Miniprotein binders against q9h3h3. Designs and how they scored, part 53

Target 1, 235 residues: q9h3h3
Amino acid sequence: EDGFTAEHLAAEAMAADMDPWLVFDARTTPATELDAWLAKYPPSQVTRYGDPGSPNSEPVGWIAVYGQGYSPNSGDVQGLQAAWEALQTSGRPITPGTLRQLAITHHVLSGKWLMHLAPGFKLDHAWAGIARAVVEGQLQVAKVSPRAKEGGRQVICVYTDDFTDRLGVLEADSAIRAAGIKCLLTYKPDVYTYLGIYRANRWHLCPTLYESRFQLGGSARGSRVLDRANNVELT
Key: E = the ipSAE of ESMFold2; O = the ipSAE of OpenDDE; V2 = 0.75 times the mean of E and O plus 0.25 times the DockQ between their complexes.

## First folded at step 5 (miniprotein)

Design Q29 (at its last look DockQ between E and O 0.04; V2 from the best seeds 0.00; counts 0 for: pae O 3.8 > 1.5, placed apart)
Fold by ESMFold2, look of step 6:
Structure Q29 (fold): chain B 235 residues (1-235), chain A 105 residues (1-105)
Amino acid sequence: as target 1 above (235 residues)
Amino acid sequence: TEDEVRKQFEELIKRFEEAMKRVEELLKKAEEAAKNGDTETAEKYLEEAKYLALKARIIIYILKELAEETGNEEFKRMAEEAKRIIEEAEKRLKEVEEKVKEARS
């Protein structure tokens, strides 16, 4: 994407993780309050550092919505990280299959669909649709970055619980499309995030496992999903 | 540019240092709670410290890759120092975890 590198995006994401989040938690907050919350905190106006004129006075790392069925489970991240460090000193090749096996062995299976949008109405509308899908139970957890000082593109992350469950990943893609989202989606397993592996890495790994493109026309209207690791279309 | 990469590296180091200070604060709070017999609170502080340490390790991985990509030896030394710091904190974390387990019994 324009004006950003994968390293810059990864560094910004790590910094954002450490700052406070704005959260709508459907497990403890009535669904009828969602629309007011969305109107108060549109992601194009919530600022990363609490700029004058924004709805927030303090830094915000992420804006998030937790669905009623959300049950956080990171898996054995400590064991994953230890095994990763040992692998690097072993001299053995590091491949996408190696990362997949580490994730399976340590039960670090979650991942996320990503979409990048410029600040403005289109971003706020897309986020609102995703947030409603989460509260209604079609999706489980989503987050969106706040507006940066430079006004660069923002990211919406929609999580799934198992990147190896291709049907579950496709169901999340379908729910995103049903919310009216037509832009490019890319899917990144969380194993890459926990190991600090971004697109520009020395192993030339591609952390994007799946890519979804919206396709119009004919009876096959809907997304086309490509498995980037195996060059196979899933839809 | 080199200046932009250096600024990013230094920001990550600052975030790592902030995370490690908070880990130490959480470990002190866990020890105090355990000494006072409040093992539930001690375990909550310990769990938060563990999670923050995992996040700090991700920062170290990013720092190491930035150092490798640039070939900058100063960045390599700083990433190695950060790794020594977190290893010491993880040893301390294990010691506090044992104290909390003793208090539970």
Scores: ipSAE 0.565, ipTM 0.805, lowest interface PAE 1.7, mean pLDDT 86
Fold by OpenDDE base, look of step 6:
Formats: structure tokens, C-alpha cells, sequence
Structure Q29 (fold): chain B 235 residues (1-235), chain A 105 residues (1-105)
């Protein structure tokens, strides 16, 4: 995937954030209703633009599940962006450490595990597992992209509150694996998204901090997690 | 304060408008370069345009959040208008990208 494709996908994801979401909020909706909701809105059938015959008649940006402990906090994204612009003009070298410090300073600490799956039963099953884990309090919040017209891969995003909390990131990986997910996972801080840092960016920054690979018969976590910044295995 | 949020919103709108203006300029330059057979220059302008368009999307995201947090209907309308503007620009961007690809082939 060339840098352009990654940026385009990011722009489309941001556009999707602007459209209506299909949300199951465990704070207000009984957990017993989750199965009916999942059956009503399977991600492989929900269409981005509300195509005829889809479960949705209107455009849907995301399908999301909010856990009991979910509290949206984006931090000072505007301050972050201003500081980022000032940093670029200063001519100072930009490193992953710089971005981490900016994120901490402005309290923009959210991040997400990402998985890409083809539309179909496997995607819907994966999503159901994740949604259950969120409602049960093993995860805080997750979203999945609706089906695109081109039939491309859909993405499930599982959020953590703090990308600097390694333990929290690893716990989320474990919960995802416990939900039966076996595909490759990549972890990306939201700060990189908010600053427009994607694959093949002009600063040569890797937007992926962690990679998780499923491991058969391995550790209790069922995955091998690699710190991409340091090229060190954490598990 | 409400006044501070308003000022912030207006500043972001200004940034968005500036970004979109620049995107349009870059797309015109890319298209012109492509017509002249200078695909390398066209690709550079297109890359810059894509980057700015992405920034604009991020701005719109923030605008939407601010509009929702304040419950201000004017801010909501402005965010919706901004969304329409970027969607049109992105459509134009795709058209120019296709032209650049055609010129390269």
C-alpha cells in the first residue's frame, strides 16, 4: 500500500466519522439486547451509503459498541495540532519520541488495535466477539466500518485509553485474542491520525507502534506482540 | 467560555477554508502539468493536495466535535457545509488523479 492509499483511506475514515453511526451503548442498553442488535446490523451487510436491501436505509459511517466504562476524551487536539505546526516550522527533527511527548502534553493518548477482514461471516463473527467483549467490560469501545461498494476489506478498531500504557495495550490484545480473533493486529495511536501521519509519510514515521500475531500453542495470551518502534518482542 | 469556543471554531473554519483554497490551486496545477506531459510535477502537486485534503478532514472532525459539545446549531451547519466542501474537493482530487494516471500510461 503506497502512502497515497493510506492517506486516502484515512480521509475516508475521517469522512465516515462525520456520518451517522449505528451504536450499541451498553451504558443505556441492556446487554441482553446485544445479540438482536448484532443480528440486525451485521457489518458485512450494513452498507456505507444505505444501499437498497441493506439493513440501513441511510448512510452509516461506523458501527460501534460502547462499553460501560466508555468515556469519550479526545484531549487537547487543537493544542496538539498547533504545537505540531510549530514543531514543523522550527526545523527540529521529528521522532516517535517527539510525537509521544506531544501526545502526553496535550492528553491525546487514545489508540486502537486495527484488524482488516474481508466482508462475510468471518468479519461478522469477529465483530460479534469484539462487541461481546466490550459489553462484558473486557474492552472499552470498538467500531467497525460498514461494507463499501467496492467490497474491499472492512476494518475493526478496538480502542484503548492510553497508547503509552503498554500493559493496557497488551490487555486489549489479550481480550481480542480471547474473543477468537486470529488475524494480524496493528496498534496505532490516534495522535498520528490527528496529525496526518500515515504510511510513507514525509517524516518517515511508522504510525504502527505495535504488531500482534496470533500464536498457536503459545503463551496464555495467544499472541506475539512486537514493539515496532524498538523492534522488541513484548510477549 | 462560550466566547472562547466560538473563537476556536472560527479559527478552525478559517484554517479549513485556507486548506481548501490551496487544494484547489494544487489540483489545477497538477491538471495543467498532466496536460503538458509533466507527470512528475503533476504527482508532486497531487501529493500535496492529498495531504492538505487530509488535514482538512481532520479539521472537520474537530469542528463536528465542537459543534456537538456546544449544541450550537450554527456550528453544526458550518460543519456540515465544510463537509460538503471537502467532499467536492475529494471528488475533484480523484478526477485529477485519474488524469495523471492516464498521462503516465
Amino acid sequence: as target 1 above (235 residues)
Amino acid sequence: TEDEVRKQFEELIKRFEEAMKRVEELLKKAEEAAKNGDTETAEKYLEEAKYLALKARIIIYILKELAEETGNEEFKRMAEEAKRIIEEAEKRLKEVEEKVKEARS
Scores: ipSAE 0.026, ipTM 0.393, lowest interface PAE 3.8, mean pLDDT 86
Fold by ESMFold2-Fast, scan of step 5:
Parts: structure tokens; C-alpha cells; sequence
Structure Q29 (fold): chain B 235 residues (1-235), chain A 105 residues (1-105)
């Protein structure tokens, strides 16, 4: 609910995006190499700026795993940003529907499931599960933040190609749950990220479209997915 | 706190300035590669410059929202100056993009 807190996180994310990434690319690297790579670069130990005792000697913005079928598609982000500037100058109402239409027009459709975990074994175990699901083809691409200089929770992001494809978003949630993840998940379209829109903003737009909560005592694949905008359970 | 917001704003400005310097370096390398007939390398540098310019534009949006939310006139002035800088860089990027396209012909 605190706009300033969300903006602190946005600054950190922008800095991370601009720094080098550690990548396991399943398009060019055999799946058999994954376990060694995960052991070499556990996210709880990889430091943001390359501390002497860490696996990395240089700054790392993100640790990522690309699936065999991964094909980067950011859409026309430049066209999206130009249209956003024009929209703001026009004085026309800025609504979820208007942003959705801009995203569709410019093919900026990707989105991501987010999970926040404290540094340690649980984070490393969760990341390993997600990474294996990506390499095995159950998910397309994922990344995790390194350990920050000031500490704090780390984030795992699991991407889908099209936030307007509800079935695809739900299939990704199911694959995350099948990987053993039981924590709260939130889903955010990248269009909001590219436009600098956070949870609290002057247009009262909610960048979180879905929440997923694990079903306690149910199936390991079970989750309750809520459409945040319409307050409707999808599962 | 106000100190935390100022630190946030200053960190974003620093990252923006670093991105703008990197964009200019990449555009110079793209021009050099194009002049040498290495259009593949030129396009690689051009695409990297575009990526950084897009990230810098996101920083401008965040700076504008911080300035608006705080009502701080100094932040608004700094955000407007950063917007002017990125518009200049984007114009430069289009000029280099055109030179790369001409070299590819």
C-alpha cells in the first residue's frame, strides 16, 4: 500500500536489469549440466556486487534459466512507451482496459509469477525446483535476484508469454506448484513494469492481476487463483 | 521517510546517467562498425543501445511519479532535465540507426 516502498523496489529492479546476468541456457547447454550450475550459483550465496567469499567476482543483476524452446519476445516496447506518452498528453482516461489495449497493440504481452523468499536453504531449494521445471520444458523461463548488499528477501520470477492468455497463466501456476512451491504467488504483466507503474499509483491501477495461494492439505498441484481486479476465484 | 525517498531518487538519477553514457558509447561503436562495413556488429551494438534507452525511459517514468507523489519542485525539475537528456539520446539513436540501414544497403 505504500507507494514509496514500491518505488524503492522499482529502483533496485532497474539497476539489476542493467547489470550482467548469470544464465543457464538450455538451448545451448545440456540439461545434465544444470545440477552442477545450481550448486555453483545458489541464489542465497551469489552476491549483488561480487563479495570476496561469493561464487561471483563481478556484479550480478539476475540469475536466469532459459528453456530449450525459449524465444525472447518483448514486443514493441519503444512503440508502447511512445503511445503511453501520447496517452498522458491527450488527457484521455487511463484505465486497466486502456493499458491492456496498448499492450496488445504493441505486442508487449509477457508477464510473470513472483515469489519472495528469505535468503537460505528454502530459497535455494525453490529456485532449483523452478530451474528444473524450466529445463524440463514445464516452464519457459525464470530468474531470481542475487543476495542484496543490505540483505532482505529475494524474488523468483517465472515468465509466461501472454498475460491475456488466462489458461497459459494458470498452467504456469500449476507447474510452479508441481515443482513443490507452496508460498504466495502474485502475477504481474510486464507492460506495467515497462511503464514504471507500481502497486500504488495516481491512476489507481493494480499491476497485480492474479494471486495464487496453495491449497492446504489438498493436492500438491492444488492452488486457489484469484483474479484481483474482478475479485473472482478462477482455479 | 523523506531521506529514503531522496536516496531513492538520487540512485535512479545515477543509474540513468550511467545508462546514457553507455548508450553513447554503444552508438559510437555502432557507427564505427557500420563505417567498416561490419553491419552485423553494428546492429548488435544498436540493439544493445535501444535496450538501455528503453530501461532509461522506465527510470524517467519512475522519477516523474516520485516527483508528482512528493510535490517536490526540485525533483520535478530534475525529472524534466532527465527527460530532455533521453529525448536527445533517442534522436541520436535514430540517426545512428539510419546510418546502419544505409550501410546495409
Amino acid sequence: as target 1 above (235 residues)
Amino acid sequence: TEDEVRKQFEELIKRFEEAMKRVEELLKKAEEAAKNGDTETAEKYLEEAKYLALKARIIIYILKELAEETGNEEFKRMAEEAKRIIEEAEKRLKEVEEKVKEARS
Scores: ipSAE 0.493, ipTM 0.748, lowest interface PAE 2.3, mean pLDDT 86
ESMFold2 (binder alone), look of step 6: mean pLDDT 84; pTM 0.812

Design Q3 (at its last look DockQ between E and O 0.05; V2 from the best seeds 0.00; counts 0 for: pae E 4.3 > 1.5, placed apart)
Fold by OpenDDE base, look of step 6:
Structure Q3 (fold): chain B 235 residues (1-235), chain A 105 residues (1-105)
Amino acid sequence: as target 1 above (235 residues)
Amino acid sequence: TEDEVRKQFEELIKRFEEAMKRVEELLKKAEEAAKNGDTETAEKYLEEAKYLALKARLIIYFLKELAEETGNEEFKRMAEEAKRIIEEAEKRLKEVEEKVKEARS
């Protein structure tokens, strides 16, 4: 995927954040209703613009599941952006360490495991597994993109509260694997999204901090997690 | 304070308008470059326009958050208007991108 496609996908994702979401909130909705909700709104059938015959009549940006412990905290994203603009103006070198410090300073610590899947049964099944893991408290929050007109891959995002907490990131990977997900996972901090740092960015920063590959018969986690910044295996 | 939130909101609106103005300028330049067969220049302008469009979208998130936090109906209306503006620009961005792709072929 060319850097251009990554920026475009990020722009589309941000545009989608502004449209209505289909949300299952486990804080207010009984877990027993999850299966009916999943059946009503399978991600492969929910359309981005509410196409005729889709489960949704109106545009949908995301389908999301909120766990019992979910608390939306975005931190000081405005302060982060101002500091980022000042940093760029200063001509100081920008490193992954710089971004980490900016994120910590402004409490913008959320990140997400990403998986890309083709529309269809495999996507819907993967989403159902993730949604159940969220409702059961193994994960905090997840979202999936609706089906686009072009039939491109849909993305599932599984969030963690702190991208600097390696243990929490690894626990989320384990929970995703336990849900039956076998595809490649990439972990991206939200700070990179907020600062417009995508693949092939002008600062040559890798927006992916971690990569998880499924491994049959391997570690108790069922995956191999690579720290991309340090090129070190964490598992 | 309400006054501080208002000032923040107004500053964000200003930044949004500046970003969107630049996006429109870049799109025009990209279209012109594409018409002239300079696809490389057109792509550079498009990349910059896309970056600024992302910035504009992020600003809208903050506008929306501030509008929701304050419950100010004026702020909500302004955030909605900003959303319409960026959606139109993103549509145009896609159209220009298609024209540049056609000019390459």
Scores: ipSAE 0.022, ipTM 0.380, lowest interface PAE 4.1, mean pLDDT 86
Fold by ESMFold2, look of step 6:
Parts: C-alpha cells; sequence; structure tokens
Structure Q3 (fold): chain B 235 residues (1-235), chain A 105 residues (1-105)
C-alpha cells in the first residue's frame, strides 16, 4: 500500500520480526501488573526505532500480550513451505481451496483478526481492551505494531487457533466486540502469512477470509460477519 | 526503474543476511538450553528460529523474481547463493529440533 511493493513490505516485516518485542506474558507475570505495563507502553507512543520522547530507547518490532494458555505451536511450517514450492512448479492451478488443504495437511491452522487504527487514544484504548481480554482468558494472544515514523495506521492482530473452526473464530470476534471495539475487523489465516501472500499477489488469492462489522440496530446486537470467499453472511 | 530494482534487491539481501545471523544465534541458544534441561526455553528459541527461517525463505522468492525480471546475472548468482545458505540453515534447524524433542522425552 501507498506505492510500496510486496518486496518492500516483506523486507520491512522481516525487520520488525527481528527487532525486540515488548511482551506482557501472563504465564509468568501477575495480571495485577498489566495496567502499569499498558500505561508505560501505549502503542501510539512506542516508536518503531526509539524516537526521542518515546518510552522506548531501542527499536521495537511488536508489542504483544500472551495469555495464560498460550502454547506456541506453528505446525509443520517447513513442510508447508516445501509443498508450496513444489506446487508452484507443478503447473497446477492455485486456488483458495489449495491453500486451505495445505494448511490442514501441515497443521498450520492459526489465524488472526486484524484491525487498523491511527495513532492516538482510540488505538491505545482498543489495545488496552484487547490486552485485558487476553490476560482474563477470553482471547489467547494478541500483538500491535508500534508507531511508525510518519504515524501511519497501526495494526492490532488477535490470534485464534484454527481458522477452519468457524465457531471459534466467531467467538474471538465476540470477545473483541465485548472489549468495546467497533471498527472493521478482517480475518487472515496464518498460512497466507507464512507463504508471503499479500493483497496483490501473482495468484489473485484473497488473504482475507472473513470481515466483521459492528452492527447497531433495532433488534440486532453484535457483529455482522461476512465470508469473503462465498459472499455469505455467517451471523 | 532498473536502479529502483537494484535498491529493492539490495534491501532484500540485507534483510536476508540479518535474518540468517539471528537464526544461527537462536539455534545456538536453543541447543544450550536443551543441554541444560531447560526445554521450555529451548522450545521458545527454536520456534523463533523456525519463524525467521520461514521469513528468510520468502525473501529468496522475491530475490528470484527480481533476478528473473531483470535478467541480471549478478542477481541470479546472489539469489542462488542465498538459496544454498537457507538450505544449510534449514538442515541445522531440523537437527536442533530433534535435539530439543529428545530432551523433552
Amino acid sequence: as target 1 above (235 residues)
Amino acid sequence: TEDEVRKQFEELIKRFEEAMKRVEELLKKAEEAAKNGDTETAEKYLEEAKYLALKARLIIYFLKELAEETGNEEFKRMAEEAKRIIEEAEKRLKEVEEKVKEARS
């Protein structure tokens, strides 16, 4: 986006992954310390490279909260990557069904709800709500990008264990909304992330599986969730 | 635009090299933790190394696309060297993964 190539975005994502992360880990840190940590490191003030006046003096790639039940399990990512390489040289068509099957076969099933917010109070408030939901056990793991040099939009990622479990994905959406978040949410399975498949890609794949829009109405309460592949409402 | 492609290629190479250095550091830390019986710490380092190695392999995909687009023989040679480097690292990653797995049992 903004004229950046997929190559540039991949390079910047790599850099962020390698820089230090600011992590609140509920598995080893008492929940009572969360509010102080959130006050010290609001994502709108934590800068990507440690700008003057920020709370961090060193680069920060991501700000993250791990829930008490967080157990890292990426699945067979190496096997996934090898199978993807073989498929690309096979001449067979590559479809969303192809990606789903690769993810299932290699047990790379996690995915994430995404929200994009400008730096400021709304972002910090949304992040605080998500972080509390993670520590309280309604969500498992979340991260938020630090503030960029230009102060462009930042992203909050809220992870789920299994994108094929629609009920679990919808439960996470509900937990996000219960934290008071009303903005657009989009859901991307991690298989697309691990294969470097961005919005503009050679195969015309859409990495967004679901959209969630907060709905206020007469009788309706909660989210309206759309399956992007089939243009079908799930809720 | 050829100058722009060269800048993109050099940026990707820089990130690839940085990632490979970090992967090696993480694998050493995972091995040390596993030998000391701290399998939880070893698993943490191992998972981070696996993630970075995946990202580094994605960089190679982009390097190859840029080399093919330009027909530049220097770029092609550099992309093939990066491929050799990641393949060696992936072998070492698998070896360390087995050591960590055995230490757990």
Scores: ipSAE 0.261, ipTM 0.656, lowest interface PAE 4.3, mean pLDDT 85
Fold by ESMFold2-Fast, scan of step 5:
Structure Q3 (fold): chain B 235 residues (1-235), chain A 105 residues (1-105)
Amino acid sequence: as target 1 above (235 residues)
Amino acid sequence: TEDEVRKQFEELIKRFEEAMKRVEELLKKAEEAAKNGDTETAEKYLEEAKYLALKARLIIYFLKELAEETGNEEFKRMAEEAKRIIEEAEKRLKEVEEKVKEARS
C-alpha cells in the first residue's frame, strides 16, 4: 500500500516485532490497573523510536494487551517455510487454497482483524475499547502500532486463534463492534506474514480473507461481513 | 536504490544478531534457574528464547529473498552464515529444553 517493496515492509515489521513491546498482561496484572496503563500509554502519543516529549524515551515496537486466557501458538513455521519453498520449486499452481492447505498442515492458523486510524482521540478511544474487551475476556489479544515519525495512520490488530474457524472470526468481529468500533475492518491470516506475502506480491494473492463494514440500524449483528477469498457474503 | 537495499539487509542482520545474543542470554538464565530448582522461572526464560528464535528464523527467510533478488554474493554469504548460526542456536535451545525437563522430574 505504500509502494514499498515486500522486503522493505518485512524489514520494518521484523524491526517492530523485535523491538520492546509495552504490554498489559491480564494473566499477571489486575484488571483495575488497566485504566491507568491506558492513560500512561495512549498510542497516539507513544513514539516508534522514542522522544523526550512522549511517554517513551526508548524505541517501542508494539503496544499490546494479553487476555487472561491468552496462550500463543505459532505452529510449525519452519515446516511451513520449507513446504513453501518446495511448492515454488515444483511449478505447481500457487493459489489461496494451496496456501490454506500448507497453513493447516503446519498448524499456522492464527489471524487478525485490522483497523487503520489516524493518530488522535479516535485512535486512543478505539484502542481503549479494544483493550477493555480483551481484559474482560471478550477478545483474546490485541496490539496497536506506535506513532511513526511521519504521523501516518496507525494499526490496531485483534487476533484470533484459527482463521479457518469462521464462527470464531465472526465472534471477534461482533466483540469489536460491541466495543464501539465503526470503521472498516479487514482480516488477514498470519500465514501470509510468515511467508512474506504483502498486498503487492508476484503470486497475485490477496492476503485479506474477510472484510467487515459497520451497518447503521440494520443487521442485529451490527456489521456486514464479506468473505473476500470466495466472494461470499457471510452476513 | 542499491543503498536502500543494502541498508535494509544491514538492518535485518543487526536485528538477527541482537536476537541471537538475547536467545543465548535467555538460555543461560534458563539453565541457571533449572540448576537452582526454579523450574517455573526456567520455563519462562525458555519460552521467551523460543519466541525470539522463531522471529530470528523469519529474518533468515527475508535475508535469503533479498540475496536472491539482488544477486549480491556478499549478501548470499551473510544469509548462509546467519542460517548456520540459527541452526546452532536451535540445537542449543533443544539441549536446554531437555535440561529443564530433567530438572522438573
Scores: ipSAE 0.233, ipTM 0.543, lowest interface PAE 5.0, mean pLDDT 84
ESMFold2 (binder alone), look of step 6: mean pLDDT 84; pTM 0.811

Design Q30
Fold by ESMFold2-Fast, scan of step 5:
Structure Q30 (fold): chain B 235 residues (1-235), chain A 105 residues (1-105)
Amino acid sequence: as target 1 above (235 residues)
Amino acid sequence: TEDEVRKQFEELIKRFEEAMKRVEELLKKAEEAAKNGDTETAEKYLEEAKYLALKARLIIYILKKLAEETGNEEFKRMAEEAKRIIEEAEKRLKEVEEKVKEARS
């Protein structure tokens, strides 16, 4: 049941977004306090629904760091959803291009680089590097999931303002790599999240737009970035 | 699976109701800050209210999809009622947004 599974994933994501967040907000908090905050709330130890033995006794949906210049803009999500409803009943093909057009029309442009890591030192170290890059102004905003009761990988999300701005997306990838991150990254526009496009979606769309793989040596330097929507290697 | 779907649906309704309560609290705080000439604080509360309204709108989308997939008439009725509630909240949000705009320097 692909549709049902996708709805389950969307429901869990919504619960996380609405539960309390642990936030380091560089707009109001001195950068000198970051290391202490990171030590207090390592994502491998913060539990999703609280645990007397963890840093939190109450639910935590996300652990986030806001950059000094962070200014959230979700666009016209209500207009996006109305247009999406109309598109589904119109019989018009649902493609990456039609979703991109809806996103542009309704100014729902944000997107994110995703990395999935097992709970442990590597996750905490990766998150610390990303958080420092955000506070230093190299990235705009990031968040990491807490540890799920069922176990499994946690996700770090690094946001950009405009998924249609290829240079901005690549600049964020470069900043992530400069922070020491070497794992696989995939990029997902928030419009896909708002419309419930996950791995098992009914429209058979690739759930991510870009993929970044770390590369070192030879004639290729830095990361290789693939545009999955257009099947073009950006290198 | 029907029991699992019902539990998930009920949890989403609970989340939705909590979000609607929080949106109204934030909108009242935004109005009060705007009346007192504190437009920066009013904008902050308005931003939080808009974010929660957006998340509540996404819950409606998921509720609608679960009702459609299961064919459950009770779920469909609950999703329609939640849609009515969010539409009233969005109208209220727009009214407060206009008041904040009028108060800004």
Scores: ipSAE 0.080, ipTM 0.507, lowest interface PAE 5.8, mean pLDDT 83

Design Q31 (at its last look DockQ between E and O 0.07; V2 from the best seeds 0.00; counts 0 for: pae E 4.3 > 1.5, placed apart)
Fold by ESMFold2, look of step 6:
Structure Q31 (fold): chain B 235 residues (1-235), chain A 105 residues (1-105)
Amino acid sequence: as target 1 above (235 residues)
Amino acid sequence: TEDEVRKQFEELIKRFEEAMKRVEELLKKAEEAAKNGDTETAEKYLEEAKYLALKARLIIYILKRLAEETGNEEFKRMAEEAKRIIEEAEKRLKEVEEKVKEARS
């Protein structure tokens, strides 16, 4: 059972990746239409499989907003996966440094800030703030999971281009906080996702690279961001 | 439970099969566009096919892990067949990519 529940959760996330998405694409849709779209598709009411009474009649894997400057580039993921297989058979140790080097070598540098919220107004408000930040250009792309029948917590993912660019990651954190979000944020590089490496994995790798906690008592967009690998505060 | 694992495994196989069908559709569109000299459209379809194939390959990693954890021989055979299918699709992707590159130059 070691890591078994993590694989089940990852499998559901990957199945969602394959289902249709509800997308507001600022590159082709005027920003003035955003508020109506948000009101039509609040993440607390959009259901995973199109339940009766929801705004969607068909399954929805993700609800997403693409910013004006969004330019998709996943990098050399096939090469990354091949190199990962070769590394596993080489007998060399597998460490966070090894994963970082593979990601750099194959240009698989994207990552995402994650937040988990219960369904309801707080989730919908947080998502609306993130969506506006994306359309206004402070963030590049974000997605939120739809409501599951069991009513568990949902996740908002806010992407950045390069997990090694700490300034860019911190700027995204600041934009998230400016949207009024005060919950714990965790950052996961996409290299872990593309290699199928989750929390309870056989190599004891930690997919969470950064952690952001809202700084209580600050009057601005401040947060305390920790590099989990080195236990070093970046802020 | 074993029944929950079986249901999730079967759902992932279904998603994988649907993704592979979509990848082949995109590759055919890329080849058609390249044959007509529309390299911009061909490159767009090719990029979409490559990304979808990568998502499908990630499903295989989860299928393999589920099969290993359960020891289920049926799951092992299905995961191995899915691996063969994606390997063939990746070979086809490379062939179409070369055609698109040749049409560009």
Scores: ipSAE 0.218, ipTM 0.544, lowest interface PAE 4.3, mean pLDDT 83
Fold by ESMFold2-Fast, scan of step 5:
Order: C-alpha cells, then structure tokens, then sequence
Structure Q31 (fold): chain B 235 residues (1-235), chain A 105 residues (1-105)
C-alpha cells in the first residue's frame, strides 16, 4: 500500500505540473506590476481547483515568477530516459553516483531549493520576498503551490541551473536567506523528477543533495549548508 | 483497492491523452510562427510543448510502476501503448525544433 500511496502522490504532483499556471514573467512584464500581482494572487488564498471565494475560478497547478534573464534548459531528457532504461537492464548498480553521471552526460543539470510552509501570512510574505528577488535578478525562477483542499503545507521551489555547481547552489541559498527566509531548505536535482524517482522509490535513493538551516546570530551568510550525499558541511 | 487503483490509472491515462493533444497543438503553432519569421514566439510554443512532453513521460513511469505492482495485464498494455505514443510525439517535437532552428538562421 505504501507503494500505491507513493504513486498516488506522484500522480497528484504531475496533475499540478500539467494544470494551468499563474505566471509573472519579468521578461515581458514590467517589474512595477509585481506588487499588484502578488496582492491579487497570494498563495494562501489561491485554490488548487478553483473556488468562488478565491482569486481563481479555474484550477491552478502552480504560481510562478520568471526572472528577466530566465532561459529554461532541461538538457537532453529524452537521451537521459533512454540511458536510464538501458541502465536498469545492464546489471550496473542504481546509485546516486550513476544517476549523477547520467545527468552530466545528458546535460540535465537543473535543481531546486524547497521550503514547506503552512498557509497564512508567513507563507505569503516569504513568497513575496522570493518573487522580488527573482524580479530583481538575485534568483532566476521560482514557483509556489496553491492551497490544497485538505489545507496542508504549501511548497516554494527556487530553481538553479546546475546542481553540480556547488557555488551556484550556495549563492541561491544566500539570496533566499537575504530575502528573510528562516525555515529549513532542502535541495533536489531535477534528474530524479524526469526519471520518476520520488521520496518512496524502489531503488531507495534519497533525492535530497543539500540541506540548509538558518544560523542564529550569523549576519554574513545566515545559514549552515550540509551536503547530505557526502555528509560534509559546506558552510 | 482495485477500484481505487483502476480510477487512478484511468485518470492518469486521460491526463496523458490531453497532454499529447496539447503538444501537437503547440507544435503546429510553433511551425506557423517560424514560417512567419516570429522565431521568439515559435521558441515559446516549442518550450511549452517540451515541458508537457516531459510531464507526459513521467506519467508513463507512474503507469508502468502501477502495472508492475498490481500485475494487471490490461494496465501493462495501456502503459506500453502510451509509451509508443510519447515516442512518436518526441520525434515530432525534434522535427519542429530543427525547423525553428533553421528559421533562426
């Protein structure tokens, strides 16, 4: 049943990705319009499937902000998936190392910092800070989930273009902290998503590579970052 | 349990089919924009089509796992057919991508 539960959660995530998104695209929309857009679509009030009492009457999968320099590059996902199928029949171990190598070979390098927050003012305030950082150029792109029927936590995702670029991953963490975010952050590469590997997978792989915790009393960086795969402190 | 799993499987198939229809619509729009010399609009449609195709590919992975866990031969056949459909769509996607690149030249 746990297996079926994991597949059900993955199916719900896919539905969100494929349903319509509310997007503030700084490549075509003036930055001066951001504050009005944030006021119109606070993530704690935007409902997943639409509601007469919410800002949306139609389903919304994600609320996103694209930076002015945002240029999506997913790499060769088709080649990645073909190589993954070959790997499964080859007898080679399926490990984080082999997945990293497949991702590098096929240039599927993007990843994201994740934060989970309860619906309410603090979520909306955190999202507004992240959205402004994206529009101002400190971050490239971000999205936040709408409010679910069950009222569970919502997630903010902040993307970077290369999960193997440790400095770039750390720079994104610093920008998130500079925006006033103090909650736990975890970093996941998109290669796991493109291969359909989620938290409860049959290969027992942990898709989390980095973890960031707010550092009390620190004024320079604001956080401590751990490389979970190698059990090494980076900051 | 079987009824719940079957409903989940059927819902995923419906989303997959809708995604495939949307991909073809976007690829036609990308070709039209490229023919008109509007390569920026063509690239935007192409990027959206690629995103939907990737999400559709993930649905197939979920369908395959669900078929494996249940041992249901009907589910296995439906997942395999969906795989054939996505592979054909991915070939079409690559053809349109090349046309858009040529229009940029």
Amino acid sequence: as target 1 above (235 residues)
Amino acid sequence: TEDEVRKQFEELIKRFEEAMKRVEELLKKAEEAAKNGDTETAEKYLEEAKYLALKARLIIYILKRLAEETGNEEFKRMAEEAKRIIEEAEKRLKEVEEKVKEARS
Scores: ipSAE 0.260, ipTM 0.599, lowest interface PAE 4.0, mean pLDDT 84
Fold by OpenDDE base, look of step 6:
Structure Q31 (fold): chain B 235 residues (1-235), chain A 105 residues (1-105)
Amino acid sequence: as target 1 above (235 residues)
Amino acid sequence: TEDEVRKQFEELIKRFEEAMKRVEELLKKAEEAAKNGDTETAEKYLEEAKYLALKARLIIYILKRLAEETGNEEFKRMAEEAKRIIEEAEKRLKEVEEKVKEARS
């Protein structure tokens, strides 16, 4: 629809990781300053390359909010990559189970709920809700992509510590829904990102483990979560 | 150990350089295919180039992390250089992609 393939969005997201971030860190900044920070840096107005008239004069890779309990732990990504390369050369079948085991072995367990939204008020409002939930301790960490020159959808990423912890993944979904988010959510482990596994990859792996659809009047969670690997509803 | 980290860093740099070399080769092939009106072949080369560029970017992410964790100024410089290289390649990738799109239209 926006001309961006999933691959392009993945590539841009990875490229953006290396550029400066605009961060609100609840560990060091009072929660009372969040509203002013959100007003200063609305995601729909923050530009990827610091365009004239944008809130940022310099390139920004991501806008992020860190919660009080946030502790960055990426695990042994190097070991993971080495094992992945060895696996590819071995000629052994590569399955989602293989990747899960690799992730566990190397402690690369982080994952994220993803939502894609068009630039504008709805995006900024969604981000504000998520940022509040992070600062209030309902979520640990989230980031949103800045506005690209080409336009297109921006992505909000809400992280969990362990993609193998179904309860934790579901709790994050519930917190996102409680923040007023009604769009489609997909959950992707970071291990897939670190290994360069995106949509339509050569191994035919689906990098999305879970899908969450908003449901009016449904469960206390306000969503239906599907395990895509097993085609089973978890809620 | 510091020596082990150094070896890992150097290996990652080597992998990065190899990936970037391949990306440039693929981009040239894609551009040539596009000029010849073979848009299908051009798109295949572009997809491969994008994939390798993504891997290269991941390598840089790790390089940067290693540089930060060790505090080694040499590693920081090398990671920054790698970043410049990938940014140039990504720009080139975008240019070739536009040419392929134009050739398809």
Scores: ipSAE 0.025, ipTM 0.382, lowest interface PAE 3.2, mean pLDDT 86
ESMFold2 (binder alone), look of step 6: mean pLDDT 84; pTM 0.815

